# VH-VL binders against Vacuolar protein sorting-associated protein 28 homolog 1 (VPS28-1): the designs that were tried, part 1

Every score and structure here is a prediction.

Target 1, 209 residues: Vacuolar protein sorting-associated protein 28 homolog 1 (VPS28-1), of Arabidopsis thaliana (Mouse-ear cress) (o65421)
Amino acid sequence: MEVKLWNDKREREMYENFAELYAIIKATEKLEKAYIRDLISPSEYETECQKLIVHFKTLSASLKDMVPNIERFAETYKMDCSAAVYRLVTSGVPATVEHRAAASASTSSSASVVAECVQNFITSMDSLKLNMVAVDQVYPLLSDLSASLNKLSILPPDFEGKIKMKEWLLRLSKMGASDELTEQQARQLHFDLESSYNSFMAALPNAGN
Below, numbering starts at 1 at the first letter of every chain, in headers, positions and changes, except where a header shows other numbers; antibody chains are not in Kabat numbers.
F, E and O stand for the ipSAE by ESMFold2-Fast, ESMFold2 and OpenDDE, each averaged over both directions (binder to target, target to binder). V2 = 0.75 x the mean of E and O + 0.25 x the DockQ between their complexes.
Where letters were taken out, [cut] stands.
The coordinates of atoms that the task and the answers printed are left out; those that the model quotes come from them. Centres of patches stay.

## First folded at step 1 (VH-VL)

Design O1
Fold by OpenDDE, look of step 4:
Structure O1 (fold): chain C 209 residues (1-209), chain A 122 residues (1-122), chain B 112 residues (1-112)
Amino acid sequence: as target 1 above (209 residues)
Amino acid sequence: QVQLVQSGAEVKKPGASVKVSCKASGYTFTSYGINWVRQAPGQGLEWMGWISAYNGNTNYAQKVQGRVTMTADTSTSTAYMDLRSLRSDDTAVYYCARDRGWLQFYYGMDVWGQGTTVTVSS
Amino acid sequence: DIVMTQTPLSLSVTPGQPASISCKSSQSLLHSDGKTYLYWYLQKPGQPPQLLIYEVSNRFSGVPDRFSGSGSGTDFTLKISRVEAEDVGIYYCMQSIQLPLTFGQGTKVEIK
C-alpha cells in the first residue's frame, strides 16, 4: 500500500497504521508460502511468524475502532492473503506450533488449547523483548496466558506457571495502566515466563521444541 | 485531544431515576477508569464511585450504595451512571473524570467532563 | 473515611503575591508502594475541576511552574509563587489511598 497524501498529523498516522497493517498481512502471506514451499526452515519460519503475530496483535488491538474486522480489511484492499488471514486471525499461532499441538493431543480441542498456550507464552516473552513494558500492554497478555493455562486439564491447579501468572497479574493490578515495569521487573517477568514455558512444555505428552 | 463529553441537564421528580452518560475520546478507553464526582450547589466535591473500563469492576461510595449503578460500554467508549430513588439532596452537578486507576487502585483524575446538572424537585 | 482538612477556607491575595494552602489528612497517605496519594485540583468559576498536582509534588501537564506541591505523610501544602488573575477559583486536595476517595473542603482563592 502506498499512502502519499494526508491532510494533517492525525490522518497521516491513520494511513501509516493502515500501511503497517497491510504490510504485516502481506509479509505473513509471503512467509506462509515460503514455509509451504520449504524455502525456509521450520525454526526460521516459526521465529519470523511469531514476530509477525505479535506485531499484528499489538497493531490490530490499537486499531480496533478503525479496523474492527481484519477479513473485511483484507477484502477492501483486495489483498488476496487468505493464508495470512488464517494465520493471524483464525489460528493465531505458527503452523509449526499447530503441528506440534496436533501431534501431542488426541483431540482437536486439546490441541488448540495447547497451541493457544504456546502462542500466549511466546507473545508475552517477545513483547517484553520488544520493550513493551507498560502495564496496559503486559497485563492483557498475561491475562490471556493465565486463562489459556487454566483451560488445559493436564496441568494441575498448582502448576507453577499458573501461580506465577496470577502473582504477576495481582502485582500489575496495583499499578497504573501507563506505568512501566522497571528493567529488573521486566527481567524477572521474562524469567518467570521462560521457566513456566519450559515446565509447560515438559508437562505435555510429547515434549517438543 | 482527550476529552469526556457528558449528556445534558436533567430535571427529575423525587423517586425517579437518572442516567448520565460520559463519552470518552482521544485515548484508549479501556486503559483508564472512570470516576463519578458530584457537587451540590455551593458545596464541595463528593466522590460517588469508580468503574474500570477494562473489566467493568466498580466501587461505590456508601452514601449512594444500592441506588447507583455504573457501567462502561467499550464499543462506544461511553460510561454511564444510573442513580435511582432520587431525592432533593441528589441535586448537583455530576462529573465524570478519567482515572489511571484502571484495575484496582486510583491515581487521580486528570480529565474531567463538562458536568451534568441534575435537579430533583417536586 | 479519611478526613481531609484544608486551611484556610478562603484566601484573598494581591496579584503577584504568593499564596499557600494547607491540607491535612487524618491518616497517612503514604502507600506501601512508596507513592503518596495526594492530589490538588483547581475549579475555576463555572468550570469543572482540573488537576494541578498529582502525588504531592508532580505538576500535571500544562500547569505553570508557579504552582508547587510539597509535604509528606499527613501534611501537605500547595504554593503559588505569584498569584495571577487566572488562578482564581476553589482549590481542593484529595486522597486516593483509601476508599472512599475524599476531598478537602476547598479553599476559595480571590484577587484583592
Scores: ipSAE 0.033, ipTM 0.562, lowest interface PAE 4.5, mean pLDDT 89
Fold by ESMFold2, look of step 2:
Structure O1 (fold): chain C 209 residues (1-209), chain A 122 residues (1-122), chain B 112 residues (1-112)
Amino acid sequence: as target 1 above (209 residues)
Amino acid sequence: QVQLVQSGAEVKKPGASVKVSCKASGYTFTSYGINWVRQAPGQGLEWMGWISAYNGNTNYAQKVQGRVTMTADTSTSTAYMDLRSLRSDDTAVYYCARDRGWLQFYYGMDVWGQGTTVTVSS
Amino acid sequence: DIVMTQTPLSLSVTPGQPASISCKSSQSLLHSDGKTYLYWYLQKPGQPPQLLIYEVSNRFSGVPDRFSGSGSGTDFTLKISRVEAEDVGIYYCMQSIQLPLTFGQGTKVEIK
């Protein structure tokens, strides 16, 4: 009497799915290595990598109950595919997309606001060196500086520059537009700007110039 | 060459509104404030309010608070005074005058407009 | 409100003779910045007011030297050393140390 293979069909499907998962991980590893070694174009890499990621996500969702941990699957089958596991499981996006996102963050991040602050400090100090002491020449410079400092969240609320520039803006607002800073006032503003600038530079994440 | 030129005479009924314009020339409009001062027939001068041409901030005399709106249009260098709910005792010549106080603090008025006669009668 | 009181309210002057107008404020017009915010204006017949003297004693551009201002604190004086026909009109003192800006009631100067 011949014994029925009651689980043969379902067992076959399971191993076919495992083989597909293995193939996706292996193909992704080779693609990552080819990209790092400059053996394929970034655009071709990105296209193929996205296809593998989509296929991986679909298949891994189907196998969630049987393969809950992809890292353990790779370990079990002796796969040496650490780049693929990072790409498929940890990152979830092609390396080219990951790199562009990092570049975009640096362009739109606090570094841009820091550059604005530096520019406003330098413009204000240079204008005073050129003896621009009329209230309507000085007020806009300090207003721009104060606004840029308020955008920068790494500075504490009581940062010297924020307090000093607010005090100067209030003083200037009580003067006429064509009034000039006295020599004493100009010297004090110059000192306050330089002191605030030095404190600002010291407060940056890598306080080097 | 600094001058303020005001709009023409107006005749209004009680309850109406009037808007007087004051066009500035010959100087940087946004570096000064504009005062509005009125003079009833045969009477002295009465300050009505002030506006900064720089930021649009205003201060109004208590007597007209709630009935007056002062504005400044920097694109045309023109200040406006809109007085609403007119009464017979609003009959006066209305002057605009340039003030050195451009943001918050006020100095004296150095240049005056020619005046705009507003007559409120039934 | 700072009350500005002028005396006299009317003045008839023979041409070439001096004239003097007093202005008293209900509060000091001396600011902590060292300036005194007292102004004199002349309104000639049919004309808007024109600035004559700013900050107590400084003649505005184009104002003849026969006009002089003096005073301190709450007491101020405008003097015309030799009154001429073109000086007829109403003279106002004004304070700008605080809002509301306030004027004296005016001094009418006429030629006899």
Scores: ipSAE 0.006, ipTM 0.487, lowest interface PAE 10.1, mean pLDDT 84

## First folded at step 4 (VH-VL; from O1 with heavy chain T28K N55E)

Design O1d
Fold by ESMFold2, look of step 6:
Structure O1d (fold): chain C 209 residues (1-209), chain A 122 residues (1-122), chain B 112 residues (1-112)
Amino acid sequence: as target 1 above (209 residues)
Amino acid sequence: QVQLVQSGAEVKKPGASVKVSCKASGYKFTSYGINWVRQAPGQGLEWMGWISAYEGNTNYAQKVQGRVTMTADTSTSTAYMDLRSLRSDDTAVYYCARDRGWLQFYYGMDVWGQGTTVTVSS
Amino acid sequence: DIVMTQTPLSLSVTPGQPASISCKSSQSLLHSDGKTYLYWYLQKPGQPPQLLIYEVSNRFSGVPDRFSGSGSGTDFTLKISRVEAEDVGIYYCMQSIQLPLTFGQGTKVEIK
């Protein structure tokens, strides 16, 4: 006799998503504490933090209808995860990335926007590698990326990354939310993201190359 | 099953306003757009506007531009159409209809509400 | 605005016989993306409209194969190979290539 926690597929997915969201927040809190206590190298921290941020952003976007406020979710479950909430909700980038962006930008406002751009590029490319190719999974990521690029004053209006992302957003806007990118489309998008990211990094002050 | 349920019939005087609700069920509300279409007695269909339930952006027919506001409440899966400064020629059945175009209107309407009769007279 | 013109406006058909409805648009409905944005709807008596055909010739889910759509550019046709009693109502064509979305005047189909 099997014991079931849910009555149908929709209810099962809801419980699974809540459990995954809880786990991501908890894992991020432990990772942040390990980093500030020098129990993990900056390189190892950045790699693991990046994975958690990617999964969090994808999952939280999917859950927006049911969990519109992540801080309220954390309070409801008494998670006591203030570092994780800051990292995942407020900052959106690993602490190491935040520091490097500040060092490479002229002002603290610019540094924050540069860090946001870097995170949005990496999140978008990594999500495609994780086979997240549904239009309603991809569109929010590219929308966030495009918005962050438009906030950065050192990039010209004709920056190829801005043009390419607007073109993709237009294409996705004409597709249904549940449609999926074909293999060729996903490969092309990954190429466009990688090319745009390389150009973006080269356009930053003191890039050296 | 997919369903759009609209608010009940309204009788209004010229110059008043009406707000018609359209409650969606059986699907992910933010994955589709909502069109509003009206049909005057014995007449054909007239498109009034469209709203993205995902972004909340709207497009309105020129004839009603400035008198209509369309909104979507994702927490209740309900779309609304507010038509102001009513005139006798606004007397019609008002339909909401689901559109596969969640960000754009290109896909046509697949599920329709039952209609809301709005009568404008003294 | 794109004007959609249907012919005929009224049609009386003997059960089991074919019916054909013409829809002409004032400009091409072919988009640069290669799709043609032409739709057919049926409004049965006392009911809201229901989708029959999308993008010229594709039957919507649950629509019987006696309904077929054809055409290109500005000229479109809905055919019912064998009209049945449940097919009674008003048929509308619609374009969605540009705003405002516009419908034909409707074709009333009756059984005699």
Scores: ipSAE 0.017, ipTM 0.546, lowest interface PAE 7.4, mean pLDDT 86
Fold by OpenDDE, look of step 4:
Structure O1d (fold): chain C 209 residues (1-209), chain A 122 residues (1-122), chain B 112 residues (1-112)
Amino acid sequence: as target 1 above (209 residues)
Amino acid sequence: QVQLVQSGAEVKKPGASVKVSCKASGYKFTSYGINWVRQAPGQGLEWMGWISAYEGNTNYAQKVQGRVTMTADTSTSTAYMDLRSLRSDDTAVYYCARDRGWLQFYYGMDVWGQGTTVTVSS
Amino acid sequence: DIVMTQTPLSLSVTPGQPASISCKSSQSLLHSDGKTYLYWYLQKPGQPPQLLIYEVSNRFSGVPDRFSGSGSGTDFTLKISRVEAEDVGIYYCMQSIQLPLTFGQGTKVEIK
């Protein structure tokens, strides 16, 4: 955030409030990304997300005269936090709550999401076969896969494939980008991907292998 | 050649803000984090914060918390450090430094910028 | 915060003689992953810091073999087997096991 020079206490307070608002939006964006990447548990995510939402609501209410539009605020300061803006302004509830509501409303699977999951599985497995074992190669693939799996409401939160991907993402997050998986690690990851893929396919309606 | 090139010296009044840039080259920008470290005249090194160039997450030192914002522009491979509400004790040379920790800050700083002198005076 | 304490704060060495700098941390720098997150930096006059040693004992690329790091837990040492004129500067130890990252006070090494 680019902050202008202030000359008096009122301006300072305004900018401090803006900074706080900025921080909440950024924190929410971070949290959303972490959740999508399965770097945080649904329970932990929901707890933290609710805190941010409450904080946001309180602050935004107090700033209603100065910041009547949060989207415009985000645009003005080029925050590029679309996930946060959606969560805080449009949704108003954690993603986990949305997912539960959606699951109760519709049990149908989206063909496009299924296709995305399949594609991400195949891409991940093929990459390993091509010996693409650098962390900065593997991490994005698994992240995308994890995100895709999370979009599919027919898969339970404790779906083994989700858990395995989360574990791998956590492990990879502790490594340097240029680090490479060992042969053993790569083999294990491939096994986990294949197993998860099979379970995924089996969980689909009218699934056929 | 891996290098970080920082913006030029700044002279600011108390209460003003300063934005220092750090342009990275010679490596994949998103595969590393960026630390900011400052050094007051004749003093030691002080860590200010860290940012992941990959996902943009940040961690700031408590001392500058609320006054600092770190950003990373992947399109230009440039990291920025914005420090607000400047005071005299913010006078220092500010360094950006590459960190192998691209998602979290486990590792050390292996490449440093040349430094940016920021002087805060009335 | 983890406090990093260096001793001595200044050292004057005759060229060709060895030098030793101690760094103590207020908390263990051994992580559950088995790594110890202690780093050594050298800041030569008028220059930015440069990495010498990472993770206690690993020399960074281009660092002469006269530099060596050792230690474990909370006690660490940087040794220069034969000090050269180009080794003049301020040496810093740093921990990265937890936030905030913290540096030692620095040890100024000069040539007699």
Scores: ipSAE 0.302, ipTM 0.694, lowest interface PAE 1.7, mean pLDDT 91

## First folded at step 5 (VH-VL)

Design s4
Fold by OpenDDE, look of step 6:
Structure s4 (fold): chain C 209 residues (1-209), chain A 121 residues (1-121), chain B 112 residues (1-112)
Amino acid sequence: as target 1 above (209 residues)
Amino acid sequence: QVQLVQSGAEVKKPGASVKVSCKASGYKFTSYGINWVRQAPGQGLEWMGWISAYEGNTNYAQKVQGRVTMTADTSTSTAYMDLRSLRSDDTAVYYCARDRGWLPYYGMDVWGQGTTVTVSS
Amino acid sequence: DIVMTQTPLSLSVTPGQPASISCKSSQSLLHSDGKTYLYWYLQKPGQPPQLLIYEVSNRFSGVPDRFSGSGSGTDFTLKISRVEAEDVGIYYCMQSIQLPLTFGQGTKVEIK
């Protein structure tokens, strides 16, 4: 990355953000290479990769107006970090997760679906934790989650998580949009989500490797 | 309007106890937890503990463990913080603050106006 | 306990100029759920603290867009793009990844 001197604080801030993005991409590239070379364990890799992914998502979201295309960013600064770009932009999940997903399904598509499932789980659980318990708040989240889970062929139709989500959706469908879950219901739903999430992760091929 | 209204200032002697109230309004009291945070004069913020208004579960900071009791009255939507065996270093402004969620991990979004507690001989 | 360290402890800023506050945690605030439990509060003179940023970079309702949060892991930054008179006060970072909740020392922001 070309170092440019900026004349004002605004430009400096932009530079700092770009530098941070650059650093994340470079770090991810190194991590990917280290993993491929078996220099780190899968667990260590997954942990660090997830951190980088989260960091990247946060930063890229904030920079979406200035850096709408990460690939172009990488190209512009001649980063030569194709592995990182793939991991951060295309895959969105650690290679270990991607591998587990791909073991029984297509490659990049499966990884993206897994990432989607994870995101939908997290979003749903967080929403409940923030007391977003209105039906018109919860229903879309669970619907998205259910849809995401159904995209994964590796999960059987009778996957507990799928069943639970369907049951909840059915229950919610009988309620008014402005109705709210009781605290007990919200807690139960959260429990079901968490349980389903754990089961989901465990159901991925080679989980735990 | 969501708000927390705390009881008035207190002046206590060392060894005494103080009970600060925090009345909640504008939201479902049992759906959120209440944190207590204090601030000594000219000092920073110190988390004292948390209570679930729904279950009554509490978690106290180690520094005040054994001397503090947090309670919640759902009938009046009021949280209470009882601090015993007061010392001079307990002199502070005490705040109640609502959780953003039903767990204490999601930050505090609504604060009371604070209650000044002065411990002096 | 997780130690939160803010820098600087005081900052004097000319109105319209940007400000930046750093917060460092003694351990990662990234949870397995993918969230980073770092919060920013502003305590204006004579007032209780008020939430500015939750989970590193999310502005709380009513918070002007001149406020922004960033960072990851153990290093976090609060930025004010254009400091206004109403921004005067003490800024605190807070972690909630584990109990007890802990705050930074606070950063006093004043207007030159």
Scores: ipSAE 0.016, ipTM 0.521, lowest interface PAE 8.1, mean pLDDT 89
Fold by ESMFold2, look of step 10:
Structure s4 (fold): chain C 209 residues (1-209), chain A 121 residues (1-121), chain B 112 residues (1-112)
Amino acid sequence: as target 1 above (209 residues)
Amino acid sequence: QVQLVQSGAEVKKPGASVKVSCKASGYKFTSYGINWVRQAPGQGLEWMGWISAYEGNTNYAQKVQGRVTMTADTSTSTAYMDLRSLRSDDTAVYYCARDRGWLPYYGMDVWGQGTTVTVSS
Amino acid sequence: DIVMTQTPLSLSVTPGQPASISCKSSQSLLHSDGKTYLYWYLQKPGQPPQLLIYEVSNRFSGVPDRFSGSGSGTDFTLKISRVEAEDVGIYYCMQSIQLPLTFGQGTKVEIK
């Protein structure tokens, strides 16, 4: 009986995750089209798009063995969701954020790493605003952010973001995966992310050259 | 052992329908996709469509779109292909084949024995 | 639909000699994920097809070393280093870069 319940639970979870992946891609496509057509304000678009991106990242990670390539998934189901696939897979940030990042970055050999860092900062901060505070939800986001910051050679080794994210990763590594950050911890992490993001943007070379 | 066992040969008149079954054994049915491929006498292979055994979603070849329905019954580990409004050029051996992955892109590693469908007046 | 063109359409080979089959696609089979979605199947007389090679050059489990696949983009080759009696049948290439899946016309390999 217990074996049967485990099988049913695993199969139900996979089915629900698959259906949700389909729904997230469709919702993102409609949101992108609404934004292009001026049917939604830039601020509402950004908020909703970030929610979809955060949920997509968590869900795609859990489905990686079954759906290793999201473009293949969309092709198989004839979803006609090229804007969503670009947003969720290629860009990883809302169009509004993408434009701000481009305006802030100078032309350099590090431009793609800069975009990755911006994506990781915004995703992490907005995940917290959406009250996604479980360790197994937060740790991967900070790990990705820390890795991207370490790739960017123009940042000094003592860059605030590198130090703070390492400290948070160590703290989270001592907690259980299903533990949640307290409200105080979540506020502190949000502050540390925001402070680090501002310092990161200030450290970027000028785009004018 | 991993195998796909198909239903027996069918002889049909033009305009009728046929439903071919494909019973899977020896593996977790819901973890792999099922393709349907047909082969007219003396001819090559033609893909007809795919079904996800997990949630029942399908993708059909345009040539048979509107005439084919593919289903899967997870309780019996059986996939079905129903082809309607049969024509003489539907005469073929129909194969079910398991994909190496869930989506239909990774190669068909297990094939049924084939079901001969003959459409004649 | 992607057209898959095989040459030759038939091939008579002396036992122990090599054989080579060409497969050309009407567009690139390289996907944005870095994989090339080209497959080879053998259909022995009276049997369903069986998988030989996946993703251009990887031998499927149980396939002898004498089979090898190569190629990129739109041009692909299956080689049999020493043809044996059990290798007779019709060889098909297949693309899965997009749906519908499409096969080459087949190459019939016989022993002479």
Scores: ipSAE 0.222, ipTM 0.649, lowest interface PAE 4.6, mean pLDDT 86

## First folded at step 11 (VH-VL; from s4 with heavy chain K28T S31T N57Y N59D, light chain Q98K)

Design n6
Fold by ESMFold2, look of step 11:
Structure n6 (fold): chain C 209 residues (1-209), chain A 121 residues (1-121), chain B 112 residues (1-112)
Amino acid sequence: as target 1 above (209 residues)
Amino acid sequence: QVQLVQSGAEVKKPGASVKVSCKASGYTFTTYGINWVRQAPGQGLEWMGWISAYEGYTDYAQKVQGRVTMTADTSTSTAYMDLRSLRSDDTAVYYCARDRGWLPYYGMDVWGQGTTVTVSS
Amino acid sequence: DIVMTQTPLSLSVTPGQPASISCKSSQSLLHSDGKTYLYWYLQKPGQPPQLLIYEVSNRFSGVPDRFSGSGSGTDFTLKISRVEAEDVGIYYCMQSIKLPLTFGQGTKVEIK
């Protein structure tokens, strides 16, 4: 019966992810249109857009084998969401961030790395909330997070997040790809991610952009 | 092991309808798309449409739009193609074919044996 | 709709000799994702079609290495380096850059 539960869970999860992918693309298109029409403030837009980008990356990674190309997905379902496709697939950052980076060319690499770290923290925490607990789902997320933290030279080499994520990556590397984290492991990983994220934010310079 | 088995040959009069079945086995039916392709006697291949097996979204070729309905029954792992208002030029072998992915873009790697539909007065 | 044009429509080949089939599309088959959506199928006598080549040049599982695909944009070629008796049948190119999926007219390969 363990095989039956696994098959039911994985089949249901894939269907839910397809439906959510469609919803995220549609929501992003609406948000982009609201922004260009001045119906939402730049700060509200940026917050919501970042959440959509993070959720999009999680869902697209989960669907990579069956839907490797999101543009083809949008074409097939005739979504007419060109602004969303540009934002989610081509740009990868909110329009406000994109414009700010263009104006601050000399600092874009540092700001881009900080944004990457934030995106990777949020993606990892949200994927656990979506019950993406298989090793082959979690390992890439933590690997991306660890890599982005290592790019950011303002963090000390003994930064809590670097240490914790490397320990988790080692633990995951000893597990089978289709193995799942237990509930206790997933709870601990979420706590470690939250703790590391708070430490990360505290370690950033107080100076403004 | 992966297999698509279609229903048997049909002989129909103009104006009738036909429903061809395509039973899948050996793989997770709901994660791959199903294309329908027909081949008139001595002619080439003509794509008729595609269905996503779980959610039932479809796209049909213009030539048969309005006359065709494609469905999928996940409980029996069976896809169906229902073609109505048959004409003599609908005489063909009808194939179901699995795409290599969810969407119909990655090549049709598994084909049914074909179902001959003959439309004659 | 994208028109796929194959040449020649018929080939008669001495066993062991090479064969070459051209496929031209009315529009580029290159997608913005960097992939080219061109496929080759073989329909042996009395059988359904079978996939030979996907995405221009990749041999499908179990396809002998005497089959090779090449090309880009709108011009594509299938080559059989040494034609064997089991290679007899009708070869079709297909595009999947846009729906509807469209096939070439077919190229009948015979042994002489």
Scores: ipSAE 0.269, ipTM 0.670, lowest interface PAE 4.0, mean pLDDT 86
Fold by OpenDDE, look of step 12:
Structure n6 (fold): chain C 209 residues (1-209), chain A 121 residues (1-121), chain B 112 residues (1-112)
Amino acid sequence: as target 1 above (209 residues)
Amino acid sequence: QVQLVQSGAEVKKPGASVKVSCKASGYTFTTYGINWVRQAPGQGLEWMGWISAYEGYTDYAQKVQGRVTMTADTSTSTAYMDLRSLRSDDTAVYYCARDRGWLPYYGMDVWGQGTTVTVSS
Amino acid sequence: DIVMTQTPLSLSVTPGQPASISCKSSQSLLHSDGKTYLYWYLQKPGQPPQLLIYEVSNRFSGVPDRFSGSGSGTDFTLKISRVEAEDVGIYYCMQSIKLPLTFGQGTKVEIK
């Protein structure tokens, strides 16, 4: 949005309000994208998103006569901020809140994904115990584990296990298929798997909650 | 045209504070963040921190944590960097730079002209 | 912190000849979103840095096509196909995959 010259105080105030609205929408869009890309923690996202939502509600209420439709505003200024519009207008709550609600409602699907995660953890750890340390052996196991962890909505994007598995996959991708992990590397991977598994189990809802 | 204009050179004594300003123009100030980067004489670039112009969120480099405060005045489209307890190794050219986006993850696309801060007894 | 290492630190090039600068990161700059968060800056004498390349290989607006970036993971390269006098300065690579943002040491490019 370009800054225009204003003729009087009222016009100036109008443009300032529009600029603020524009900024909130753009900021929200950026925040949503950052969250999806795992660039920020769920906690940070939720905090920042909530602030933006509050600011948006306050400002939009004050601009209800001038800007009765936020979607139209976004279209008029060609903002291309569909995620922000959804978050601010349709949802009204952070994505993390939506995900928690969805997770609580979809217990059956969550149970199957949890089982899958457990299986993939065990398989990966057992494989290492059996000295299956070739890249073409380890990579698919970790890939499956990473994928299963990503399916579980109750785990935040910055879950340590997710990060560790991604790091290992990147490391392995730089190696040859026939290459093997050293004893030290295998031990470290096993440690990372075990720690991730423990954190994973701890993150699961308690039977009484 | 997007432009960042910084305040003039500063000469300070050890233990003093310096406040550098960065006035933005040519874009909606509140939409993007501002980074601060410094460069000691003959040295490379060092990231100091970032501020969101609208919300005022900040993230500082550990090296300057506790001594730096970044602020943004939306009414004047001006960002400020306040560095306290100055020491000789704070002597540098200080730059403000706009993010390509709202968060400081997308690089810096527009830079101020720099402000020379000299700390000497 | 991610350590960025540039080589060489100094380069003298005959006008019209190509130049190549290497940048290595201590960890991968590839993000799960598929993007690699590596940037190149040029600081001409007496001027602030200016953005040349973003995300490994994308030229910033107004940057001549003689500049190109490549690489993946932890190894990156900036190339100048035909060095011109106006290309003199210090080149920096920078990572932004996580905070704090970190720069390479810089590579000084001079004309012979």
Scores: ipSAE 0.000, ipTM 0.518, lowest interface PAE 12.4, mean pLDDT 89

